# VH-VL binders against q9lss7: the designs that were tried, part 8

Target 1, 226 residues: q9lss7
Amino acid sequence: MGNTSDDDKILSYEDVVLRRSDLDILNGPIFLNDRVIEFYLSFLSTVHSSTTISLIPPSIAFWISNCPDTEYLKDFMKPLNLRDKDLLILPVNDNSNVEVAEGGLHWSLLVYYKEANTFVHHDSYMGVNRWSAKQLFKAVSPFVSNGDASYKECTDTPQQKNGYDCGVFLLATARVICEWFSSGGMKNRDELWFANVKETVPDLVNHLREEILALIKKLMSESVSK
Key: E = the ipSAE of ESMFold2; O = the ipSAE of OpenDDE; V2 = 0.75 times the mean of E and O plus 0.25 times the DockQ between their complexes.

## First folded at step 1 (VH-VL)

Design m17 (framework fv_maftivimab)
Fold by ESMFold2-Fast, scan of step 1:
Structure m17 (fold): chain C 226 residues (1-226), chain A 121 residues (1-121), chain B 106 residues (1-106)
Amino acid sequence: as target 1 above (226 residues)
Amino acid sequence: EVQLVESGGGLVQPGGSLRLSCAASGFTFSDYAMNWVRQAPGKGLEWVSTISGSGDYTYYADSVKGRFTISRDNSKNTLYLQMNSLRAEDTAVYYCAKDSLYYGSGAFDIWGQGTMVTVSS
Amino acid sequence: DIQMTQSPSSLSASVGDRVTITCRASQSISSYLNWYQQKPGKAPKLLIYDASSLQSGVPSRFSGSGSGTDFTLTISSLQPEDFATYYCQQSYSYPTFGQGTRLEIK
């Protein structure tokens, strides 16, 4: 049976290890933590494994954005093979304190699409993360473009109506963009995935917590986490 | 040239109404949220209201909620503030200000010269 | 609402002086802090956005720093045209301004 502590490991999926306290986060009106974000991005990565999509873990995005040494950053970025990817999904967090893991107050999404050579920021709360998104854009851009990549805000991205769903909007938007890419990708450089996000994300966020919780329980039944 | 020009200010009695207008030029009006910010004589700046680029989202300071209505006409590049049930405390210069972001909550990078609203008491 | 408190409320300085104005938020606002300059009878002018980014056309003697709750605006070598009232404003949530700092001739 084992221990029912909030720190108990309940599922090992790829490189992420979920704990029992992560289920409580999904069950409540609570801000999503780094582990839940990483888990679902990793799951999307396996669903889209036959594509040239790269979904970057929150911890990796954080280190890229906050790396103080340009030479170390170059060495760190090389094995990620980002030039071989056509779509990059990058979680953005407003935590700038390298001493505090899993900090920050808001989640948003930065997406790079190679065919358009453009970074697009999706922020479900009035663009609050724009500074952190631009910092990440500046750090990543030299490794995916020749310094000529564009940056834009998605002006019509769905908005949250509460103080805790920013991570859910991040994950919903990431999922829709991955599905858009896998279904054929770019039809117009000015439109990209914007219509798909606007049409699908508002409904998806209403049940994504329950869907992720059900997914975790299904994976727990299919594998042993001990 | 990017500019904002306010109009519609004046002297009104308590309980009266005024409609302010702000004419925008030199930028794509519908790509940015717009704000009204006021300043009472000799006092500091107070945010009043924000409207998103599309006009679909509006936000108000608690002091004006239920009395003021922000709106925009993107075909005319014009922002409006309908002020009802005016009080002496609403006496201020009202500035129109462009937001740096579509939904608002950014920097106010372009300002009009303001229009004075005086509520006599 | 997030409360913004500026210090000092007023200061006197001479041309050529280095001037520092501070702004404190009642809660963490990350780097979402803007600085404005307002001259008598004129509309405010954006100087610094996102704590440390210099607005286009603003002289390089103006700089901003800080994150979280504590922020600073610095004028490295005060010029005659810099005598004005300075306001900080948080853009983390619904906009709130500090009370203003009046910079006067010594």
Scores: ipSAE 0.000, ipTM 0.443, lowest interface PAE 15.7, mean pLDDT 86

Design m18 (framework fv_maftivimab; at its last look DockQ between E and O 0.06; V2 from the best seeds 0.00; counts 0 for: pae E 6.9 > 2, placed apart)
Fold by ESMFold2-Fast, scan of step 1:
Structure m18 (fold): chain C 226 residues (1-226), chain A 121 residues (1-121), chain B 106 residues (1-106)
Amino acid sequence: as target 1 above (226 residues)
Amino acid sequence: EVQLVESGGGLVQPGGSLRLSCAASGFTFSDYAMNWVRQAPGKGLEWVSTISGSGDYTYYADSVKGRFTISRDNSKNTLYLQMNSLRAEDTAVYYCARGPIYDSLWAFDIWGQGTMVTVSS
Amino acid sequence: DIQMTQSPSSLSASVGDRVTITCRASQSISSYLNWYQQKPGKAPKLLIYDASSLQSGVPSRFSGSGSGTDFTLTISSLQPEDFATYYCQQSYSYPTFGQGTRLEIK
């Protein structure tokens, strides 16, 4: 049945539809939902549209990781043309890792960099999503590198200080990595994006909710103006 | 080839201080989080502290928070534990341990031989 | 904060026996459980990580299983060198260990 009409559609941006409840989530110290994550990843995709970056929606990443059959997965993955991409941004969410006392479901980020043939997992809460990230890695790897890609935990990734900002850390880290790639990060291959993430993400997370909220309101205003 | 060697243990009075060292060899030290794990005589294992590969993030067990300080010098491949305000219940063998390993956070794959810390009168 | 409880605290077995040690977490830890072996006077040795992954160099007679709150370490055919104390450890949050299971000669 989809969302009810009582949760009004407020913005259509690319393939994502935001609703009024999404603004409430951004305005509070509340766990980010799939739609907010998808919206901002879609926005980053637009900003970096002239690159070979692919940012996968949360629902697609989750389904890929939980696909019941290898043949179904092959048919699903073909049209995504992932082999044409040099950088993949994949959100990770695992319902089985819910921390009730700490604000619910946990978000983390899995990144594939073709030149290094490596998946890197960034988890702002002590790596609790690493099992889900590894399952996603195993499901995606055959479609980007014939199944021979390596997997790495970024154990020095910035850590959250509360139970609800994991999605904000996911988005901040994704943004920094996309900016690293677009700025010619390939020129320094001895180090991935790790230094940039460590330098930039801790400050960025302090105001990213406000930036995203302001962006949505700006786009809503522009939509009304045609 | 991969080795961790602890030193600095000994006998101290309650309220005293000790500094433990752990010399690492055979791997790129700065790529790994490092840990201190202790074991009181005849008892089980207790995690004490962790430091990230860069040294930017440190974590402590509640029992030692405010008294112990973990640090590292990546240029010397050495891990440290500064122990202040020592109590009788801090008496234990202190192990230096590497972690995480592979894709497992907090899996201690390499351990030192341990160094004995005795807090008594 | 997560309490780990092992069962039994001690058991006696003979060479060739199948031995099972269990570990229970006070809350769900997914599959974030490691198993260690410790011989008298020596440092612990990692046997199993992430509930069921065998550490390199560890004999295949060791296996781990379980998820959520209940976990098992199995030794399929006990050897003389396997008499030791075994510890489980959760890696879901700040690490906590079980109290240990002492495996002794019958």
Scores: ipSAE 0.062, ipTM 0.636, lowest interface PAE 7.1, mean pLDDT 86
Fold by OpenDDE, look of step 2:
Structure m18 (fold): chain C 226 residues (1-226), chain A 121 residues (1-121), chain B 106 residues (1-106)
Amino acid sequence: as target 1 above (226 residues)
Amino acid sequence: EVQLVESGGGLVQPGGSLRLSCAASGFTFSDYAMNWVRQAPGKGLEWVSTISGSGDYTYYADSVKGRFTISRDNSKNTLYLQMNSLRAEDTAVYYCARGPIYDSLWAFDIWGQGTMVTVSS
Amino acid sequence: DIQMTQSPSSLSASVGDRVTITCRASQSISSYLNWYQQKPGKAPKLLIYDASSLQSGVPSRFSGSGSGTDFTLTISSLQPEDFATYYCQQSYSYPTFGQGTRLEIK
């Protein structure tokens, strides 16, 4: 990670500050970092501006998962009002070291859907994050359904064919699920968004990096004109 | 001692089927992805298939996709490869290999001795 | 699929020699490269993972370097037991191996 002093700020979007190196990440065969993921999740939040949808930033999800103090976690969770949310999007990282920020190498997606009272884990790399996902599930579950929510792995989750697109799959899946929800969702607890993800994500991931880059450039240009 | 032992190889006719087994010992089997890698006589190594620790996710080489099925029984510490519609080009020594738990899913740190599969009329 | 090309395909060396084997990927694979040693009639053995990490139990005379597309396996001082075939393998995508390098006694 380059010295922040030499890495130029290129965009401020909501609570996210993107830097020149983030564009390089998007242009190369490099896994997405937490900033890029946070940026796009924030963007999706603006697109899907429902009070009942919450896209949790990677840093927050990580903190929730690794918080050692239950009382502190309770206080921290209060302003999030997760009990009032119908859909939660939670990025999962495999970072095992709580003392090191951004130490993880793999991203996956944990989703809570209130209507079904279920958490669904989407992992594009052979379910390697299942432990981390379960840890996050255990931490969040008491705040959404008094601890009686179910957890399941989506075995039909599209799989990456390389070692660097896990973040892209996360974002693509999140997007599809948000779109699914915004379109009215499905009342069938067995189907939910699974078919949509299976059908749409494999193609979406092929151009999502380019789309995100284009979005950033557009936002940059708009910022300069103001 | 960590060990993998393949079995089930043999002679089969084209179009035939064969099931390979790999018995694992000396480690928590379910924590590791498992792999099949094959080597034709006098040739190099070719990845065949991978299965996650839980068995929920599987990967296949294009050369075997639709014909081979990888599976595992964690209660028996055993990996399987069901091979259907076998072809002459499938003739090889088949190795089972363990993948590391973290960050190197496609690395193979432990190998069995291999089992020979010969497809011939 | 990512193609891996090793060089040379074969080489002869003497005990005590410094030996270098190269591997090139058809595209950038970052540091996701492994090296294996295979002796006749035996299974491959992992030597190096992630381009430069020495596998446990492997002698320190073995080392790996490189990133992106070009990688090198080095044996600093060849020992009698090192005569074997060596393979590089990328783990950046679906696993693919180089064609192998046969190291023979001169």
Scores: ipSAE 0.050, ipTM 0.666, lowest interface PAE 2.8, mean pLDDT 91
Fold by ESMFold2, look of step 2:
Structure m18 (fold): chain C 226 residues (1-226), chain A 121 residues (1-121), chain B 106 residues (1-106)
Amino acid sequence: as target 1 above (226 residues)
Amino acid sequence: EVQLVESGGGLVQPGGSLRLSCAASGFTFSDYAMNWVRQAPGKGLEWVSTISGSGDYTYYADSVKGRFTISRDNSKNTLYLQMNSLRAEDTAVYYCARGPIYDSLWAFDIWGQGTMVTVSS
Amino acid sequence: DIQMTQSPSSLSASVGDRVTITCRASQSISSYLNWYQQKPGKAPKLLIYDASSLQSGVPSRFSGSGSGTDFTLTISSLQPEDFATYYCQQSYSYPTFGQGTRLEIK
C-alpha cells in the first residue's frame, strides 16, 4: 500500500521532506510517523548546533540494528564519526510485523553519553522496546567504545497513559536531554538527565504536538515568502 | 554482598493493617525498580506491586489496589509495603525483589528471604 | 492480564536425565519470559531471563528457548541439586507467573 493523492509536499527542512499527510497526523490522536520524528530531530540538531551531538534519523537507526554484514556496517558507520560524539540520540522502533519495514508499533529512545560511557534506554511504556534497544546498543557500542559501554534501563522514564503518544514522549525526552547537555551536562553521575526528564517531559507531552504544528506552519510561511 | 532483608510480618485479624519493610544493601538502591511478590502456603508466586527508582511511579496487582501502598525511602535504602484492609486471601510469604537495570525491569534477579503474613479470624 | 500455563504440573526424573518444561502464554509476549527455580523454604532464584539469556552463576546445563507464546526450559543432564519447583514468568507487561512445575527424584 502506497501514499494517497493527499501527498503534497508542504516543507523541505534540511534533508527531510514533509507532506500534507504528515501534518495531519499531528492533529489527531494517532501515532507519529518516521517523517515527523525525523523532522523534529533535525530541528533539534539545528537548535543545538554542536559537532559533538548526533541525532540519528529513525531509518538510519533501524538499518544499523538490522545490518547482517559487519563489513558493510563498518563502511556505513565511518562517515558518522561516532567516536567524536559526546551525545548520541537514537530512536528505537519495535517492528513486530516483519512485512512492515519502515516502522513498528512502539517508539522509544536510546541515548549514549560519552562522559559516562553509558547507553540509557527511555521507554514510555514500561520497557516494552528493550529487546530492540539492546539490539541497537550492541550494534552501535563497538563504534563509540571498545565494546565496554554499559546499558541502563531508566525506571523513572515518564509513562504514557494513552496508546498513541510514544513518539511524542520520544521527542520530548530527546529535547530535554539536548537542553540538559547544552546547559553543561553532568552534575551528578547518579542523576545524569533523569531529574530533568522526570520534571519536564510530562507537561511538555501535553502540548508538543501543537508546538510542532506551529513550528511547521512558521517554517512553511518563511519558505513561501520568496 | 547484594542483600534484601524483609521484616514486619506477623499475625493479624481480617480488616487489620501491617507495614512490611525491606532493607537493601550492596548496590545503588535508587537506580533500581523494586517489587513485592507473594506466595500463599503451598501455592505459586504472585506479583503484588512495583515502584520506580525515584518512587514516583507505582503499580499494583488488581487484587491489592486501593488496599496496599508501596513506597521507598532512598536515604535509608528501604522499601515498604503498607497493607490495609487485610483479608484471609492475603496470607502469604512476602518477598521483596529487585528488577535489574541492565537488561530487564521485571526479571527479579535478587530476592529477600521473605516475611510471613498470616490473616486469620 | 496475560495467563501463563506450565506443563507438566509435576514430573519425576532420575539424575542424568534430560528434562523439558514448557510454558504457554495467552498472547504473544515476544521473548519477555523468565524462568525461576525454587527449593522448599527458600526464595526463588532467577535462571533464565528474556527467554534464552542465562543468568550469571547459573550452570550451563540450563537453557531456555522460545518466542511468541511457547517457551521451553531444558536441563540437559539432571543433577541432585536440580530437584525443585520451576516457574515461568512473563515480563511483557504487569508480571504474571505460571502455576509451577514440581520436579521430583524418581
Scores: ipSAE 0.076, ipTM 0.666, lowest interface PAE 6.9, mean pLDDT 87
ESMFold2 (binder alone), look of step 2: mean pLDDT 93; pTM 0.952

Design m19 (framework fv_maftivimab)
Fold by ESMFold2-Fast, scan of step 1:
Structure m19 (fold): chain C 226 residues (1-226), chain A 120 residues (1-120), chain B 106 residues (1-106)
Amino acid sequence: as target 1 above (226 residues)
Amino acid sequence: EVQLVESGGGLVQPGGSLRLSCAASGFTFSDYAMNWVRQAPGKGLEWVSTISGSGDYTYYADSVKGRFTISRDNSKNTLYLQMNSLRAEDTAVYYCAKEYWGSYEAFDIWGQGTMVTVSS
Amino acid sequence: DIQMTQSPSSLSASVGDRVTITCRASQSISSYLNWYQQKPGKAPKLLIYDASSLQSGVPSRFSGSGSGTDFTLTISSLQPEDFATYYCQQSYSYPTFGQGTRLEIK
């Protein structure tokens, strides 16, 4: 065989350590794991570091949704300074088992936009994560508003046609929304980023795996792999 | 058409156990959180328990926590409530209720109810 | 638990009357309040969700308002089929119901 493990470390980027098996996931028609999701959200965070956008890692979103005590949640949330952010990007996973932080079978995206005081849920598979998204919304909303934020399903969210691209749709949608925000946004508050998502995400999804794979290889050549 | 039908109610002695069932039809059962809500004779409504669409997440009222277990079988479109260590205070009509898609924990569809009487 | 208190506990009215029922939460629940109608021997029926949104199939004479701690359900012109018990329910935290308001024929 020669190689001891597909788990060999290949890249350390911010708080994410990618492994060789993550490249295989990106090369194939396979579910994106927590590491790939976290990596690309972290990359978008560095690209948009001069903005008031906060992109929350999957592990943190999971913990927020499953925190058993409001006092512990408050102590955790205060240092995140979410009230200083104009746009929050939150990954949603259908895993509700508190003993398994990495898991679940479906990814979707929850976005908070301060100017509209609204959480928008983007789900590429027919409402599968609606309940999980609402749980995360309820947990987060007291820390971005005084409990008066609205929740909305984006019914025009581009839909996946297979069982494994939900994570790709999450990342494509997150990227389009970040680009929308940094470009100054839409004319009408009621339109938000919906037209941009509808127009751009279907095409982006066809290339995003290849783009992320190329990005990782570029970063490996620029940085010392562990 | 959307319908919920409860069964399994009856007379049980204090300390006994009983399992309620709720058969769902007319909607994609696994897409919705399901609930048990009870009503003691001549009294108001009291929420008992919620289970997520996947079945992975459950919530309980403090009055039943540790004694009742909510579960679901999505392959059979059926919701269950296992009731252990029953007390006189648990005497009530038990309703199965579906979450409304447009609002978190609004109950849009209810079953007819099944009567549970805890008495000797 | 968040406590929900309804007022009045009982109300007598005539067909054609404008009826208002109030509900108060022990703490702010934003707009996470639902209203139900229950007739004797029947299951409850959802009327209003998220304080002011009318459920499909519910007559337009029903309306909800309020936010924070104080909420109202209004029936603009009472019909014979509206005599029932009405319940408010908060969905901000673990669901809790008010004690009910019984609407009786005068």
Scores: ipSAE 0.006, ipTM 0.485, lowest interface PAE 12.3, mean pLDDT 86

Design m2 (framework fv_maftivimab)
Fold by ESMFold2-Fast, scan of step 1:
Structure m2 (fold): chain C 226 residues (1-226), chain A 122 residues (1-122), chain B 106 residues (1-106)
Amino acid sequence: as target 1 above (226 residues)
Amino acid sequence: EVQLVESGGGLVQPGGSLRLSCAASGFTFSSYAMNWVRQAPGKGLEWVSTISGSGGSTYYADSVKGRFTISRDNSKNTLYLQMNSLRAEDTAVYYCAKDRLYSGRYDAFDIWGQGTMVTVSS
Amino acid sequence: DIQMTQSPSSLSASVGDRVTITCRASQSISRYLNWYQQKPGKAPKLLIYAASSLQSGVPSRFSGSGSGTDFTLTISSLQPEDFATYYCQQSYSTPTFGQGTRLEIK
């Protein structure tokens, strides 16, 4: 094998520090890691900064789902000001063991929309993350609703055809939902963003890795001092 | 040393009941989902049931739903399988197995007991 | 339920041989595939999890590959202690096992 140590910092964006190995992940048919997911969610947060959208980093979502102490969770949640948000984007990962070096095997997306008082789960692989999504729903619900929030699976959400694109589907779906929200109010309360996701996500996932890679390279070049 | 020890197997008549136990040691029992997997003589492996670490979620194979009940006592580090309305096709070695990861869903089974034989016959 | 089909059902090999065993899922299971080794009269032992991750303590001659529906277990240089039955198992949904591949001495 060639060089195996590729932990060099290549880009600092908001609170995310990307490493050179993250570019290799985006260049290949490889499972997206926490840093790439966090980076793109942070980028979407910047794009939609004038809205009441909150995009939660994977590490924070993981902590919320796996916090063993209710009082500590309450203290952690207070400064996030989630009640001030109308749309929450939450990445879901199936890893629940903090002692395991690898960070789970599947990504999916949980979305809370305040106006409908509903959590919607988007899983690009037949809902295999539903237990993890329900765990996160139960942990977050007390901090955004009065305990009467609904939970719903999006049964028609676009499905992946391979074993490694779940993170790409998470990011594509999150982007479409953010664009739907920022473009105005609900046109149909029963349909939410489902038609937009179904129409746009299948095409977007075919080039999202390339778009994110190009974005990172652009930001890297812009960080170079003249 | 991490160990799982099954007990409670034996010969039982069709329609009868048995309760299997699995004693765990060497790891934090309450942190891991636990499983029962069986193997009929000369045949392959068949998953039977899973219980989450807290005991709050249980899952069953279609072949045993309504007849078998998985449970655990975390204070005693013990897993149980209550088997009712036993049939000849339930004859198998029953293995207790630990999930590699703490989860309410399925994963790889990294630690196995040596099994306990259940024979359903007159 | 997701059906797992292993090929071959049995294989005869000699010490030092490279052995490959395949497993096919009836639908895509991502990387939720595990491989186990079982010797006569003993409990199964986990070899590979998440399609390609080697379990701690398992010799490096064992490797796994694949994603989606097609998976392979490879033993690069067969040793005497490797003669056993091998099972694949999906954990994508309710767990199902392949029927096993019996590896016998030639």
Scores: ipSAE 0.000, ipTM 0.425, lowest interface PAE 16.7, mean pLDDT 84

Design m20 (framework fv_maftivimab)
Fold by ESMFold2-Fast, scan of step 1:
Structure m20 (fold): chain C 226 residues (1-226), chain A 121 residues (1-121), chain B 106 residues (1-106)
Amino acid sequence: as target 1 above (226 residues)
Amino acid sequence: EVQLVESGGGLVQPGGSLRLSCAASGFTFSDYAMNWVRQAPGKGLEWVSTISGSGDYTYYADSVKGRFTISRDNSKNTLYLQMNSLRAEDTAVYYCARDFGYSGYDAFDIWGQGTMVTVSS
Amino acid sequence: DIQMTQSPSSLSASVGDRVTITCRASQSISSYLNWYQQKPGKAPKLLIYDASSLQSGVPSRFSGSGSGTDFTLTISSLQPEDFATYYCQQSYSYPTFGQGTRLEIK
């Protein structure tokens, strides 16, 4: 019987094609896959389309971090126009094997804020993705800040209590940071969005899976009414 | 107060194996990535390997990849370098060095005194 | 690998002199450049990190500058204890060191 019904395309949103199995992932205590991460980042991009926020797909972040040729990376990065962005949202995955697409066991978030010239890493399982985030930072930094940007860990970022919600924490944190930026940005030069993340993310993660599921079902219903 | 002390160096024949140890004291060992850096007699410094604070992520210079294995035991505050298939060009003083950060290869702020590895027949 | 080239390979100077040592990367490394001092028979000591940040306990006569591909270490007034070999090291990718600059008394 295979698993044909789980591979059925259920929604095309921007550059993402979701499948029925992605709904099962959202319904269960299961790691979020690249498609669900990309879908919600793409949705946030649409919500904040009038801003200078860039939300990078997981596949693009993976390629940037693992590109073996510096000249090829330079040509790849140029058309992304990252220097024109004031806030850059980058998903981090611990998969370092370029031959295995959509691998890895842990998601975290790397954020670049141009006004502070700083990359901040948010990891809901403290320390796990620190190496992967630093690699991505080093690869991206020359293309957004001439390479003089600083890097810091958000040591006070909300922590997961289970083995599967890392992607949910990534998406919740990304959403809060985008909302912070769109509402006027920096409240304190030393705190950036940290207070908003600390206050909002712990509650948001408790219902974000259900919220994303409802969004997908709404978009599915809207696509068939045409 | 902060110290790194290497041991395990010596004379070994080409094709042989040797294991280096580095005992750390005076700081929280698991908070720092650790490195091995070598220096051939009369030559400059060459980075060999890095291990993250957790021990979950390891990186190697192309010249040693597949032959050397870096590891750590955070309960014993000890860093290791297992060296297999040794070659004459591996002859060097091997330094244990602490990284500035948890993730590795930022800057090497604390160094041991080094241990001499001689690969010769 | 990113190649690091130091200039000069050696120089002679007198106490009180202003000394400059240069380091060039084969590609842009932003500000990810560290400087080390090594005395004969001793382990290296970190002097400068991130191109221009002075390590704690290092005398203020040491300073670093530069970005991209060209970097300089300066000793504003040379002291007797400063005669040593100096190495630059990039931390942008897997670490690579320059060949070293030997600073000798005149």
Scores: ipSAE 0.006, ipTM 0.473, lowest interface PAE 12.6, mean pLDDT 85

Design m21 (framework fv_maftivimab)
Fold by ESMFold2-Fast, scan of step 1:
Structure m21 (fold): chain C 226 residues (1-226), chain A 121 residues (1-121), chain B 106 residues (1-106)
Amino acid sequence: as target 1 above (226 residues)
Amino acid sequence: EVQLVESGGGLVQPGGSLRLSCAASGFTFSDYAMNWVRQAPGKGLEWVSTISGSGDYTYYADSVKGRFTISRDNSKNTLYLQMNSLRAEDTAVYYCAKDLYGDYVDAFDIWGQGTMVTVSS
Amino acid sequence: DIQMTQSPSSLSASVGDRVTITCRASQSISSYLNWYQQKPGKAPKLLIYDASSLQSGVPSRFSGSGSGTDFTLTISSLQPEDFATYYCQQSYSYPTFGQGTRLEIK
């Protein structure tokens, strides 16, 4: 109940600090928070560090979507060098309140693929995040294209069957897309990674919480020896 | 040249049915959500229905839900609106309209000329 | 549904005038507001999307501003071809249009 031990730092990985309560989230049928999403995206970034993939943290994606001033947004975006990236992975959250971090009730994924000049939205719960994804698309598009980028919903993207796994579907889909890109990628510009997502994500989501938990425990043990 | 051409309007009795068609050209039809927007004589614009680029997701205004069905044939670049159980209140010019960005409901950048549907006895 | 209310319902102006039309949403719609022009017997034409973005091919005398619940369409120097009915439309949720503003020659 709001005790100190639930907020204790357990692992520092890149720019993310995980707390003890994050392990309980992964162990349970519980909505994934910003820290768990950021941690795994950061881990994927490390795995694919030799590629032109950029995986944007949830807090950064949230700020981009909700930036109150176009000039501030331009200054912020410039050093991210997004035009040098061939694939952008962007988490989408339905939280629109700039004063409340870690708000919102639904996660989804927005992906930009430079070769196709297309943004694709993967939403594991029908069209719940369509307006949030649109807001992020509009904010990011000028920094990766000349205003001519297409937007597409992946209408047959794997769907969740519970009220809490949207973040798991985001992470599973992001992982499959990164692996698709690293394997040489484009088979058809209209099909992109859709077949890989459809084939792999439904099984992966059944085990991803356990994989992430095991990864955190491994990193914790390695951290103690340093 | 991006173009939408509508057909199928006419006079129909209350309770009757009518099917509208919209032929699209000049853009990759399957990449864009398509819409029907209507306008009663002397009145404003009212959104009726949207269909995703793939045809898998459809959306309807409450006033037409259960009576109207939107569909598309991407191999023919054609959008359809099947209207059943027509009421006097459905009397309007029906416009076919393309979404600006792609596969979601946003702004309507290209419109057809409209086709008149009159429901009267 | 989100209700959109335009003001004024009609306006008379002369060529060369600066014209302002407003649109108010019943709840915050962020910047998800579009403006259309419709001439008698013709389909609507998109002028402005996402509150302030000028559609390709639309003259620069048209501009849009606003966010949240209050939005404005401005025509900086009215031309003869601008006499028409103007509609706002929100895209934050399922689309709803304002009732229209009829711009008539004085």
Scores: ipSAE 0.013, ipTM 0.536, lowest interface PAE 8.3, mean pLDDT 86

